# Ledger of designs, part 29: VH-VL binders against Protein NifQ (nifQ)

Target 1, 180 residues: Protein NifQ (nifQ), of Rhodobacter capsulatus (Rhodopseudomonas capsulata) (p20629)
Amino acid sequence: MLHFPDPFATGPGPVIPAEALGFILAQGLRECAAGLGPLTARLGLSGADLAALRDRFAPGLELPDLDLPRPEAGPDQQAIETLILWRAGVATPEARWLAAILARRSMETRHLWEDLGLPSRPWLSGMIAHFLPGLAAANARNMRWKKFFYRQICSDAAFSLCLSPSCDDCDERAACFAPD
Key: E = the ipSAE of ESMFold2; O = the ipSAE of OpenDDE; V2 = 0.75 times the mean of E and O plus 0.25 times the DockQ between their complexes.

## First folded at step 15 (VH-VL; framework fv_necitumumab)

Design j6 (from i1 with heavy chain T59E K66E S105R; at its last look DockQ between E and O 0.03; V2 from the best seeds 0.00; counts 0 for: pae O 10.9 > 2, placed apart)
Fold by ESMFold2, look of step 15:
Structure j6 (fold): chain C 180 residues (1-180), chain A 122 residues (1-122), chain B 107 residues (1-107)
Amino acid sequence: as target 1 above (180 residues)
Amino acid sequence: QVQLQESGPGLVKPSQTLSLTCTVSGGSINSRDYYWSWIRQPPGKGLEWIGYIYYSGTEKYNPSLESRVTMSVDTSKNQFSLKVNSVTAADTAVYYCARETIFGRITPFDYWGQGTLVTVSS
Amino acid sequence: EIVMTQSPATLSLSPGERATLSCRASQSVSDYLAWYQQKPGQAPRLLIYDASNRATGIPARFSGSGSGTDFTLTISSLEPEDFAVYYCQQRSYWPYTFGGGTKAEIK
């Protein structure tokens, strides 16, 4: 892999939610080319899911690793994936793909929008509002997304997920305040 | 190949709780890739989705039923279950369990149980 | 909730004829529409998903088309085993909803 698109090469413009998925694929390709692991491991999806996502949002883009299965996930990634599936508000394939991608990229150390390869935080929020409207509605305090995810899963660690739209309705834990 | 089979009583009295179990063979219910659903069909009528349960224990229900319905998973027996409280004659139906693939080749209900008729009658 | 309306309620056709079944959603469901076949005493069987993709093992005579609100299932040449009830189902929104069905009967 010698070269692939840089999502920061284009100056700021309006958020276009479908283009966000293109930036996410490009970030995964850059990490794959840098030797950080197969594309499936970078994005948390099987090769079959990546091919279907590519066909819908970046047709013609060459992807590696399309024969690989979905990677295993640690407990925090599983919990965030489950949260996003639960709160998505829709049942679409793109909501399911984004649940996996957002959970996987939340395991990285930078701000979530940066680790997704998005141009800015408004791109992350715009993508979520478009594809995951229930999740967008649940973040009524407009918290940074990774912080929101960790607060939600920490509230439910003992017995159940916190499914309320407000953090005030949930138990608090120190681990809920991860950076984003 | 995955197979699903419903079991439970065929006759339930009004106001009682209907309780059904789906036994899954040929695959594990403890998987991130599937939802496990219940769907019902009154005799001679169409299909109504009741809800799903996920391996994590999270659930989603049809709003028309959610006040009366609970589901559970038992991974040790590879089973998932449905309870419908306070049944009436309107709950008489064939009850199906079904699998939905949510990751991989995302597909709607690709495997169904044979179905079990539950009659609500005095 | 998304109302799925199927027409006609009954198709009376002979083997070898083309069947055209219609399904309309009360609002856009994109292309996330499935078709099922149900024979008497049996569970529904997945035929088509995402409007046009045949499920595994489904013969080529079954095809689906449409997007948004209007969808069609076509059986190019009916065989005796195709006389059954057909249901559409949207899977864009919770709760999942099914159409009322179209019964294909031998004339």
Scores: ipSAE 0.839, ipTM 0.913, lowest interface PAE 0.8, mean pLDDT 88
Fold by OpenDDE, look of step 15:
Structure j6 (fold): chain C 180 residues (1-180), chain A 122 residues (1-122), chain B 107 residues (1-107)
Amino acid sequence: as target 1 above (180 residues)
Amino acid sequence: QVQLQESGPGLVKPSQTLSLTCTVSGGSINSRDYYWSWIRQPPGKGLEWIGYIYYSGTEKYNPSLESRVTMSVDTSKNQFSLKVNSVTAADTAVYYCARETIFGRITPFDYWGQGTLVTVSS
Amino acid sequence: EIVMTQSPATLSLSPGERATLSCRASQSVSDYLAWYQQKPGQAPRLLIYDASNRATGIPARFSGSGSGTDFTLTISSLEPEDFAVYYCQQRSYWPYTFGGGTKAEIK
């Protein structure tokens, strides 16, 4: 069985996509073990998708809840997932899995990279650049990812889920575009 | 384009082992993009998923058959195989090999063999 | 395992008519639902995946809808070649399971 180190104890280095996904799985497993819910619900994937993800990036890793369906997603989560897939510019299973995961984890309360269990924001950005290059390109100003997602779905006529001010009128603009 | 073809004996005696091979052409089995699956269909009945094998050797079986089923993959021959032990008349079916795509267009079984009938009879 | 129930078992229609096939799951399978067409002596052919996406080469007269537990395959206007058996399949749960099939036959 694969063991992943504490992502917050990992120092800076090159982002390896497979390792990033390992951290995400590890975080989900920790939360599952803590009784926060099944792994499927934690990551927003079906058991079948989790199995495929495992086979792709972590062969031999035993995962729970592989017999469960994809959990139901709220409108915000669905909108974010759709936005990510639309912006991705690629049609890969990795893109699909990550879109679902990123959308689900955006429903958590901390920074997205924290809630994903990644060591830092650059890990998230590097992973996105690799699997979702169109999305990476769309965030040219390096906005915080969760804020970027909501900004996009709020301004997109197809979603119309929320009202967001322009970036120029936002009181948190400095924090939103703050460097890592 | 990719093609799948089942091969093996069409007649197996009860209690013996059913053995089939699926030969893939027009594409490589040695790919992370696919599950290679077996599905069967008793005459006049519906479809039953048997299991899949991954290029790395990882397999998943239907719990209803798990104790009797073994799959293998031979990347050098671009083949994967199915064995069903201790067969009975209930194992009489057309056996299909199929590909499940887990890369690009994530799709269920998009390519099938033509199927091969295996009859269990004394 | 997830039980997939298809209805009706047999559907008798004439060419040009609209066909509506139902597939129900014993519990929610999200949108991980596929439809297959099978003609006598042939392997199943993928028609619809993820509940509503047409597979490559599938005519526009075929459409899928639904989510959760209730799904529908619609053939807007039956062609002679559409008379076959249709199966639904879920891949949200292990093991994958198929419905019992609906036979579309010519009236």
Scores: ipSAE 0.005, ipTM 0.591, lowest interface PAE 10.9, mean pLDDT 88
ESMFold2 (binder alone), look of step 15: mean pLDDT 93; pTM 0.945

## First folded at step 16 (VH-VL; framework fv_necitumumab)

Design m1 (from j3 with heavy chain S105P; at its last look DockQ between E and O 0.63; V2 from the best seeds 0.79)
Fold by OpenDDE, look of step 16:
Structure m1 (fold): chain C 180 residues (1-180), chain A 122 residues (1-122), chain B 107 residues (1-107)
Amino acid sequence: as target 1 above (180 residues)
Amino acid sequence: QVQLQESGPGLVKPSQTLSLTCTVSGGSINSRDYYWSWIRQPPGKGLEWIGYIYYSGTTRYNPSLKSRVTMSVDTSKNQFSLKVNSVTAADTAVYYCARETIFGPITPFDYWGQGTLVTVSS
Amino acid sequence: EIVMTQSPATLSLSPGERATLSCRASQSVSDYLAWYQQKPGQAPRLLIYDASNRATGIPARFSGSGSGTDFTLTISSLEPEDFAVYYCQQRSYWPYTFGGGTKAEIK
């Protein structure tokens, strides 16, 4: 019976990776409970990977759907996942799990940190800095993460999300670099 | 069961390009769960990771070889290939292709080809 | 890159004896350390992954331990087929790197 902390109980400070992942798992579980689908589909991981993630960061936590395979992903999700994996700069399982999660949650409609169930964008950035240092370094201008992902893959003709070849010429620049 | 098999010329002249192909059977290369890697071993020496290719064509190379290495993937043939340019005697080695599982569960190189010796000699 | 150092370079033992092989990383690789066995003319075979997990089909006499920078492969009782070269490999950082190997030979 793992208790997840109140996201508003903790003030600004260094991000604790295990807590960040706790928030993400909690969000996934809430969505499962709401009937939105299995945890694997919500987070983009197989049951095996979820189990491994649990064992590392939340031992003893009971998770559903651990017998299910990795869910399918659309082309955008796959592209984002591949980008993150490549940019991660490390080869750890944690990095790979997070890459999958970030890619899957980027398919949701709100800000990425919101859809991950994190308290704020700095939580997301901190988590990325910890597990995916290469990705953090690549986002040197602190672009909103979802926008950053799509900017990185939009050079591919298969994607239509890019409105401009450069950020400086983009009409949505202000939105991409909006303050936290 | 998945099997990997290296193929290509066993002899390459200096300054030429070494070309090898790995054929995978018993499983599909077109999977998000695997990196497909090349690893080499000079005679009587240890192992050196060359790089990997992903099903999408994304690659990562060892910095020690990056400038000379190119990998490609052909999902229709269930093959991936390695090219090493401007070879020297130092590139003489047994070359292995191997599979790395990067999701569910994440494991290192669990399947290997038998290896193919490539000798660089004039 | 992470430098992996194995010791000893050669280990001479008799069947039935205990073998202890060491692998050290130049910096912490957590527990993402693998051990491979290689016999002459063959490809390496995965023995241990994540420092202590036996790969499928690997006999119980093989065990791995360690975390961070220091790792150990133990063969509790050497069988004749265990005389081979053993390599450690880290998979925390790019590029992947292997140790120089330990040759287990029959005394």
Scores: ipSAE 0.847, ipTM 0.930, lowest interface PAE 0.6, mean pLDDT 93
Fold by ESMFold2, look of step 16:
Structure m1 (fold): chain C 180 residues (1-180), chain A 122 residues (1-122), chain B 107 residues (1-107)
Amino acid sequence: as target 1 above (180 residues)
Amino acid sequence: QVQLQESGPGLVKPSQTLSLTCTVSGGSINSRDYYWSWIRQPPGKGLEWIGYIYYSGTTRYNPSLKSRVTMSVDTSKNQFSLKVNSVTAADTAVYYCARETIFGPITPFDYWGQGTLVTVSS
Amino acid sequence: EIVMTQSPATLSLSPGERATLSCRASQSVSDYLAWYQQKPGQAPRLLIYDASNRATGIPARFSGSGSGTDFTLTISSLEPEDFAVYYCQQRSYWPYTFGGGTKAEIK
């Protein structure tokens, strides 16, 4: 439960999944300290989930706002969160926490790995491969993650097809409303 | 306080469709924080997870039931439903609806309906 | 699909005794394992989640341990109301799977 085996590991590699979650918490704390909103709003999780995430990946770290509920989300954030929950390929708490975090941080304007506070895109991809292996497999063409999420989101009929865990659903999406 | 209640016919003939509804009170099914599941238990046997439905209408079904299962939500009635097609005697079971918390304190099934026995018999 | 194997099938003990129930997963489920109690004619009741966390309202005599593939539910001193069937359930992988159950009965 501390970490999920990485199906794509090929050697010593630079990515340590537990440290990725630590970078994400640190970025949220920096934004909270900068007055951008409570930690729950920056990361898209309730205080209870943040405490549980901290206990597993950064034990002893002091966090603010642990008594606050999960913030509401707009339709794009909800759609990305639903996509990630379904495509994760696992049912673990960290997959659920990351679905919320990735959806929330996708609402920001920079590259997703930057807005997560990660050192690089390989850190983002490595973290996803470790905790969300079904999602990693779905992005077989190695698109930038935020672009991938928006291309996967479709109208009512195409969205239901895009929740399939195969790359063939992505080909159908390429013919629809994606911002390509 | 959240309560779940199953309803539907207690007797279904072989080859027909079993149809059940779960009514949720004390909380809304239109929530990002919960999965709404069906779980069954044949008499004297263990538990089998059938699947869940999310508020968005997305579903996940146990592959052991193949394509025989369909779930739906009706947010206006605060209900979610289960259909099992082409039933046989093997589908005789107590059917439970249950809530799973996926955000907040993440917990497995914390609230269950009372269960309803469905018998498949001629 | 992850097969959950519980042992023993039946545990015959007296009130006041310590009960130890085992659950084994066919592959690692980390510590994402739950325990439920079920009495005749009732729905299951959540006891333990994430291997060792006691659910709200569950007495301290219930404790869980283990990680990976091997898990244990311990009831430190059996009360009369504890004689029931106990199920484990993994929640790391879809589909969710339950063990076959352990019946705790009065000796």
Scores: ipSAE 0.846, ipTM 0.918, lowest interface PAE 0.8, mean pLDDT 87
ESMFold2 (binder alone), look of step 16: mean pLDDT 93; pTM 0.949

Design m2 (from j3 with heavy chain S105T; at its last look DockQ between E and O 0.54; V2 from the best seeds 0.76)
Fold by OpenDDE, look of step 20:
Structure m2 (fold): chain C 180 residues (1-180), chain A 122 residues (1-122), chain B 107 residues (1-107)
Amino acid sequence: as target 1 above (180 residues)
Amino acid sequence: QVQLQESGPGLVKPSQTLSLTCTVSGGSINSRDYYWSWIRQPPGKGLEWIGYIYYSGTTRYNPSLKSRVTMSVDTSKNQFSLKVNSVTAADTAVYYCARETIFGTITPFDYWGQGTLVTVSS
Amino acid sequence: EIVMTQSPATLSLSPGERATLSCRASQSVSDYLAWYQQKPGQAPRLLIYDASNRATGIPARFSGSGSGTDFTLTISSLEPEDFAVYYCQQRSYWPYTFGGGTKAEIK
């Protein structure tokens, strides 16, 4: 069952993956309440996916828009979703849901952990390590996640979204590997 | 209703390449919600997952066959294909294509082709 | 890879009897376990997914239970059409793996 702790009370302690999902759902619900769109569009999942996610992690939680289909996604979002699914290393529904959520929220303008409604980047990394262990292993140098996603889809011929220089040649390398 | 149908030669010589195609009808393979898989079954034996291909062309293969297997997808024809290189008698099997639903009502292999027997013989 | 072990290899029963099939995983696969039925000359048919959910169109006499490493398929009362081979499959880890199968045959 999801627990919603005080976001400011979360120090560098152990990350609880179920709580991280709680923060993500809470952020999506806040955005819905603010009139930014249905929960499905905010998180990139169908009503059926959201219902299943709820049943597994927060049974009894009332969610809106559970009758809506999976929202459309642009090319970048699709590529990131595909990358995360492929890199996950596991085939669980949790991994798949999180892949969709991370891809959708990567389309927002702030740091990924901020747009997810998480307290810090370590929360995001901890959640990824739990549900997407292959993806965590792939980011061995602890690159900021949004940058990591775009670097991966740009450098892989299978994705071919953009041309990206090597990290060593990038002027923004320091920003990509900035400490928490 | 979604239907899958395997097609290809039923006889392949040793060291040659096995080539099969799965044609999907009643639904589009160009969807984010499905993995399209190949599974084989040697005569009188159990099932072995070969791999899947995604609508984008992304693939995952069984490590036991990775070095010899290639999959492709043709969204315009609503087909996906399997190639197995350097076949031996051990590759004689009924080959199935199947659909896995990975979003929505997440289910394992809910739709299967009828299967096609491929015999490796000189 | 995850090794799936089914028992017994063969189950001889009469129509109307209760059938109990076992599937064991070499490590925990949570509840992401499926059961398939296969008749001679046919493709496998999905019976149960997520350990206990019946697939669409599957009769109520079929039920699944278990989690982690030990799973059970139960047929409460065998019908003549239920005599077939049954496979379990895990989908927690790549590669997907199947059990060796249990053949339910008529006594």
Scores: ipSAE 0.865, ipTM 0.940, lowest interface PAE 0.5, mean pLDDT 93
Fold by ESMFold2, look of step 17:
Structure m2 (fold): chain C 180 residues (1-180), chain A 122 residues (1-122), chain B 107 residues (1-107)
Amino acid sequence: as target 1 above (180 residues)
Amino acid sequence: QVQLQESGPGLVKPSQTLSLTCTVSGGSINSRDYYWSWIRQPPGKGLEWIGYIYYSGTTRYNPSLKSRVTMSVDTSKNQFSLKVNSVTAADTAVYYCARETIFGTITPFDYWGQGTLVTVSS
Amino acid sequence: EIVMTQSPATLSLSPGERATLSCRASQSVSDYLAWYQQKPGQAPRLLIYDASNRATGIPARFSGSGSGTDFTLTISSLEPEDFAVYYCQQRSYWPYTFGGGTKAEIK
């Protein structure tokens, strides 16, 4: 059974990928409590998806907004979600949930692991390696994940994606066009 | 209620291209929440997943067919299509189109077309 | 590619009897296993998803169990309309793969 982390504990133990989902749910709940929007909007999933994710990773946890549909997404969020769905390397429900979550949280301004509520970057990479092994393999240079996502969608041959205003407006715009 | 209907020629000559279209009614294929798949069943045999297409046009194909298969989506017509190149008698099958829900209540193939028999013969 | 093996190939039973159908995956597929029913001349119908969840409109006599590599579909008391071919399908890995089928026949 998974639990929310203790905010007063000295640093997290080893990366436990299934517990990463607990941190992500806790971050979404904090943002709901802060009035930033419904849980569906914070995590990019419908209430039905959130209920199913909760039932698997945090059974019994009370969640708000479970009757709400999946929110609309802008072009960059859609592109990153599509990238992760395709690259995941597996067809599992948790890979699909994470595709939506990672795409949605990539729209925030801080480092992706911070905006997911994870304790550190290794927690993000460990979670991705466990649930999205194809995505982990694609980032062989161990690039920061949000930078990697924007490079991948900006290099896509579908010109509308490479020319999108979101790519030009992202925090990682310079990284999108920088040579490796 | 969502309904899927296959259409296309029922007879194709060897070495030619098999071409099928699935028309979706009662719902939109321009959605982040579904994959649109083709599945086939040779006479007297089991089911083989051919691949899916997403509303964006991205695809995934069964490696057993990958070099010969293309799929496309036309959101304005609410249709998705399958082409299988260089067909042989082994491609004779009933071809189904099907929907998979990938967000929401994630479910495998919950809606199928009635199927269309494609015979490959000279 | 994950090979799905179903047994038996044919199950000969009478109405009212309990049917037990087996599906084995060549590698763990967690619990992401579906069961379909197919009658002659018809498309498959989803019965069970995620190993044990009954699809909408499926009677309570159908139940699924198992996790990892070994899965079972149970029909607690066969009705005449249950004589059909049953397929399992894993949905953990690309490509999706189906079992070879179990035909339930009237004895």
Scores: ipSAE 0.842, ipTM 0.914, lowest interface PAE 0.8, mean pLDDT 88
ESMFold2, look of step 16: ipSAE 0.834; ipTM 0.909
ESMFold2 (binder alone), look of step 16: mean pLDDT 93; pTM 0.952
OpenDDE, look of step 16: ipSAE 0.858; ipTM 0.938
ESMFold2 (binder alone), look of step 17: mean pLDDT 94; pTM 0.954
OpenDDE, look of step 17: ipSAE 0.860; ipTM 0.937
ESMFold2, look of step 18: ipSAE 0.832; ipTM 0.902
ESMFold2 (binder alone), look of step 18: mean pLDDT 94; pTM 0.955
OpenDDE, look of step 18: ipSAE 0.861; ipTM 0.937
ESMFold2, look of step 20: ipSAE 0.838; ipTM 0.912
ESMFold2 (binder alone), look of step 20: mean pLDDT 94; pTM 0.954
ESMFold2, look of step 21: ipSAE 0.832; ipTM 0.906
ESMFold2 (binder alone), look of step 21: mean pLDDT 92; pTM 0.946
OpenDDE, look of step 21: ipSAE 0.848; ipTM 0.930

Design m3 (from j3 with heavy chain S105A; at its last look DockQ between E and O 0.71; V2 from the best seeds 0.82)
Fold by OpenDDE, look of step 16:
Structure m3 (fold): chain C 180 residues (1-180), chain A 122 residues (1-122), chain B 107 residues (1-107)
Amino acid sequence: as target 1 above (180 residues)
Amino acid sequence: QVQLQESGPGLVKPSQTLSLTCTVSGGSINSRDYYWSWIRQPPGKGLEWIGYIYYSGTTRYNPSLKSRVTMSVDTSKNQFSLKVNSVTAADTAVYYCARETIFGAITPFDYWGQGTLVTVSS
Amino acid sequence: EIVMTQSPATLSLSPGERATLSCRASQSVSDYLAWYQQKPGQAPRLLIYDASNRATGIPARFSGSGSGTDFTLTISSLEPEDFAVYYCQQRSYWPYTFGGGTKAEIK
């Protein structure tokens, strides 16, 4: 029997990495069940990566699509993934898996923490701080993560996503730094 | 099966630039699943990681060499290269290129070139 | 950077004997520790990864153990071809770092 933590039962306490990943997996599985695609495509990981992630954080959890390859990614997703990997500050498999997941879920339409199935943005920030400390440090002003990612990659000449060369001059600043 | 092969001059003068190329066969460099690394070994000494390059051109260098190291990738030729500027005798080493798998069957350096000796001498 | 310390520097043994090699990290690297074998004139060969997983084609006589800061490579019964230099490597933190190596030589 699969047991996922109740997102409303957890207070604003310290983020538990395994629980955070549990929420993410649960969200992916819900989307799979809804026919939105295989779990690999939903989370941007191969079946092998998912299996390894499961074994580390949710042993015994039955996951579908573990025989499928890593799904393709568009240029934005690839750029975000590369950014996160580089900024992570660590080289652990956990960091790499999370980088892939965050990049893939950044392609969705809501706030990143929502699309990850997390209870709140602090959960996301806490998870990032744990697995991707370099990335956490890079977002010193606590920008919304999706906006932060695009802000970082838009500085590259290959991308034209930025409306202003600086955050201070950006008319969307308020949205980027909106409260949780 | 993936194979890596280093190539470049075996002799470099002090203050000049060391240039090496790694040619990959049996697999594509243009993959999100690998870091392509350079590792060196001075004669009779241990191993030092120099840095890696990603398929996208993103690099990470050992801080000990960062100011002098540049890597590049040519996906069309299935090659990646290393440059070390302002070389000294301390840069004399066997230089290896290696592959690291960073997704899927995540493994450290599972494929290596045979290595090429670069001697810095006047 | 993480400092990897291997001991002993040299291990003199006879074929058929058990070899025990130690690797210590200056701080915890979890289980992301690899072991390599290097013979003269050859590139290093991956033996063990993630502290205890044998790489493809590696004989069962090679085994790895440990986590955190202390790791061990064991060769249950040395074969003549096992006399080489062995390196440990951590891949938790940048930059990747290697130990100084242990030379297994024939007694």
Scores: ipSAE 0.865, ipTM 0.942, lowest interface PAE 0.5, mean pLDDT 93
Fold by ESMFold2, look of step 16:
Structure m3 (fold): chain C 180 residues (1-180), chain A 122 residues (1-122), chain B 107 residues (1-107)
Amino acid sequence: as target 1 above (180 residues)
Amino acid sequence: QVQLQESGPGLVKPSQTLSLTCTVSGGSINSRDYYWSWIRQPPGKGLEWIGYIYYSGTTRYNPSLKSRVTMSVDTSKNQFSLKVNSVTAADTAVYYCARETIFGAITPFDYWGQGTLVTVSS
Amino acid sequence: EIVMTQSPATLSLSPGERATLSCRASQSVSDYLAWYQQKPGQAPRLLIYDASNRATGIPARFSGSGSGTDFTLTISSLEPEDFAVYYCQQRSYWPYTFGGGTKAEIK
C-alpha cells in the first residue's frame, strides 16, 4: 500500500514516475465520489485494464466499476490516443494505458497535470519520459502537453481534427487555430 | 468466435509483389481495441513479425522490411491486407494474419489465421 | 532489436515427464513475455502472456515464470498432445521478436 502517494504532502519532491499512476487513480476515484461518472469513463479504460494497472502500480487499492467496458470516445480523444500510441515507440501495457488516460484527461478544461491529479507539471513530463520515451523525445521543445497534442493532430491530415470546435478555448488546444 | 483467414496467390515470381488479404469474421476490425498484424514463418524456421495496421489506417512495420511493405484496411469488408514488393526466395514463408488486443485485458496475438504458404520461385 | 534466445533447441521426453523450456531476452522486457505452442501444419496458439498468465482454455499443467531477461515455461506432466514447438515472444519493444523455438518431441 505505501506505493500510493499522499496528495497533501508538502511541496513537490523528486518525480517518481510509478507514483504518478497512483495519483491518477486517486483523481479518478475523487471524480467517481463526486458523481461525475464511473471510473472507466473518467480514465478512458475498461475495468479489466484498470484492475491490471492497479495491480501493478497501486496493489491492494479498491476500485469500483471493474466489470465495465471501455467507454466510447469523441474524435479529439481518439486522435490524441492514436497519436500517443504511434509516438510512444514502446509496446508495453503502461504505454497503452497512458495513451488512453492522457487522451481522456486532455478532454478536461484545466492543465493536463492538474486534471490527472499530479502534484506538478514536472510529474507529468517525468511520467511521460519514463513510460512513453518516444513521445517525450517528440516534444523536444518541452511544450505544454495538451498544446503539443493538439498541434500534432491539427497539423496532420491523417488525424483530421484541425477545425474542431473543441480547439478554440484551452491554452493546450489554442494552437489548432494559430500559426505556431 | 473470432476467426481470421488469409487469402491470396500461393506462387509469386521473383521481383513481383506478394499480395495477401485477411478476412475477419465473428468480430469487427473497426475497433480502437485491436491491432491487426501480419507474421511470417519461412519453412522450418521461426516467426518474424511484419507489422500491424490499426482501424484508422495507421501502421507500424518491422524496420527490416519497411521499404518493401504496405498494409491497408477496408473496414466495410472487414479485411486488412499486406503487400510485399520486390520479393525474392527469402520471402518464401507461411504468412499468418493475427489479432492483438491493445485495450481491454491486453493480450499478445490471441487469434491467428490458418496461414497461407507463399512460394517465391521462377 | 531484442534478441530472444531459447534453449534447448530440442527436448526429448516421454509422456508424464516434466518439461522445462528456457527463454532469454538480450535486454529486460519486464514481464511482457508470451509463450506460444505450434503443432505441425497449424498456426501458433497463445499459451502464456505477461510471463505467467495462462490464456483462456489453457490447461493448468502449463505454467510460466520469470521476469526481466530470464523466463521459463514448465509443463508439469506432458500429455501426448503437448509434443510441439514452443516459441517465446517479447512485447515490450518494437519490433516484436520471437525466440527460435524449442521442439518438444516424444522419446
Scores: ipSAE 0.848, ipTM 0.919, lowest interface PAE 0.8, mean pLDDT 88
ESMFold2 (binder alone), look of step 16: mean pLDDT 92; pTM 0.940

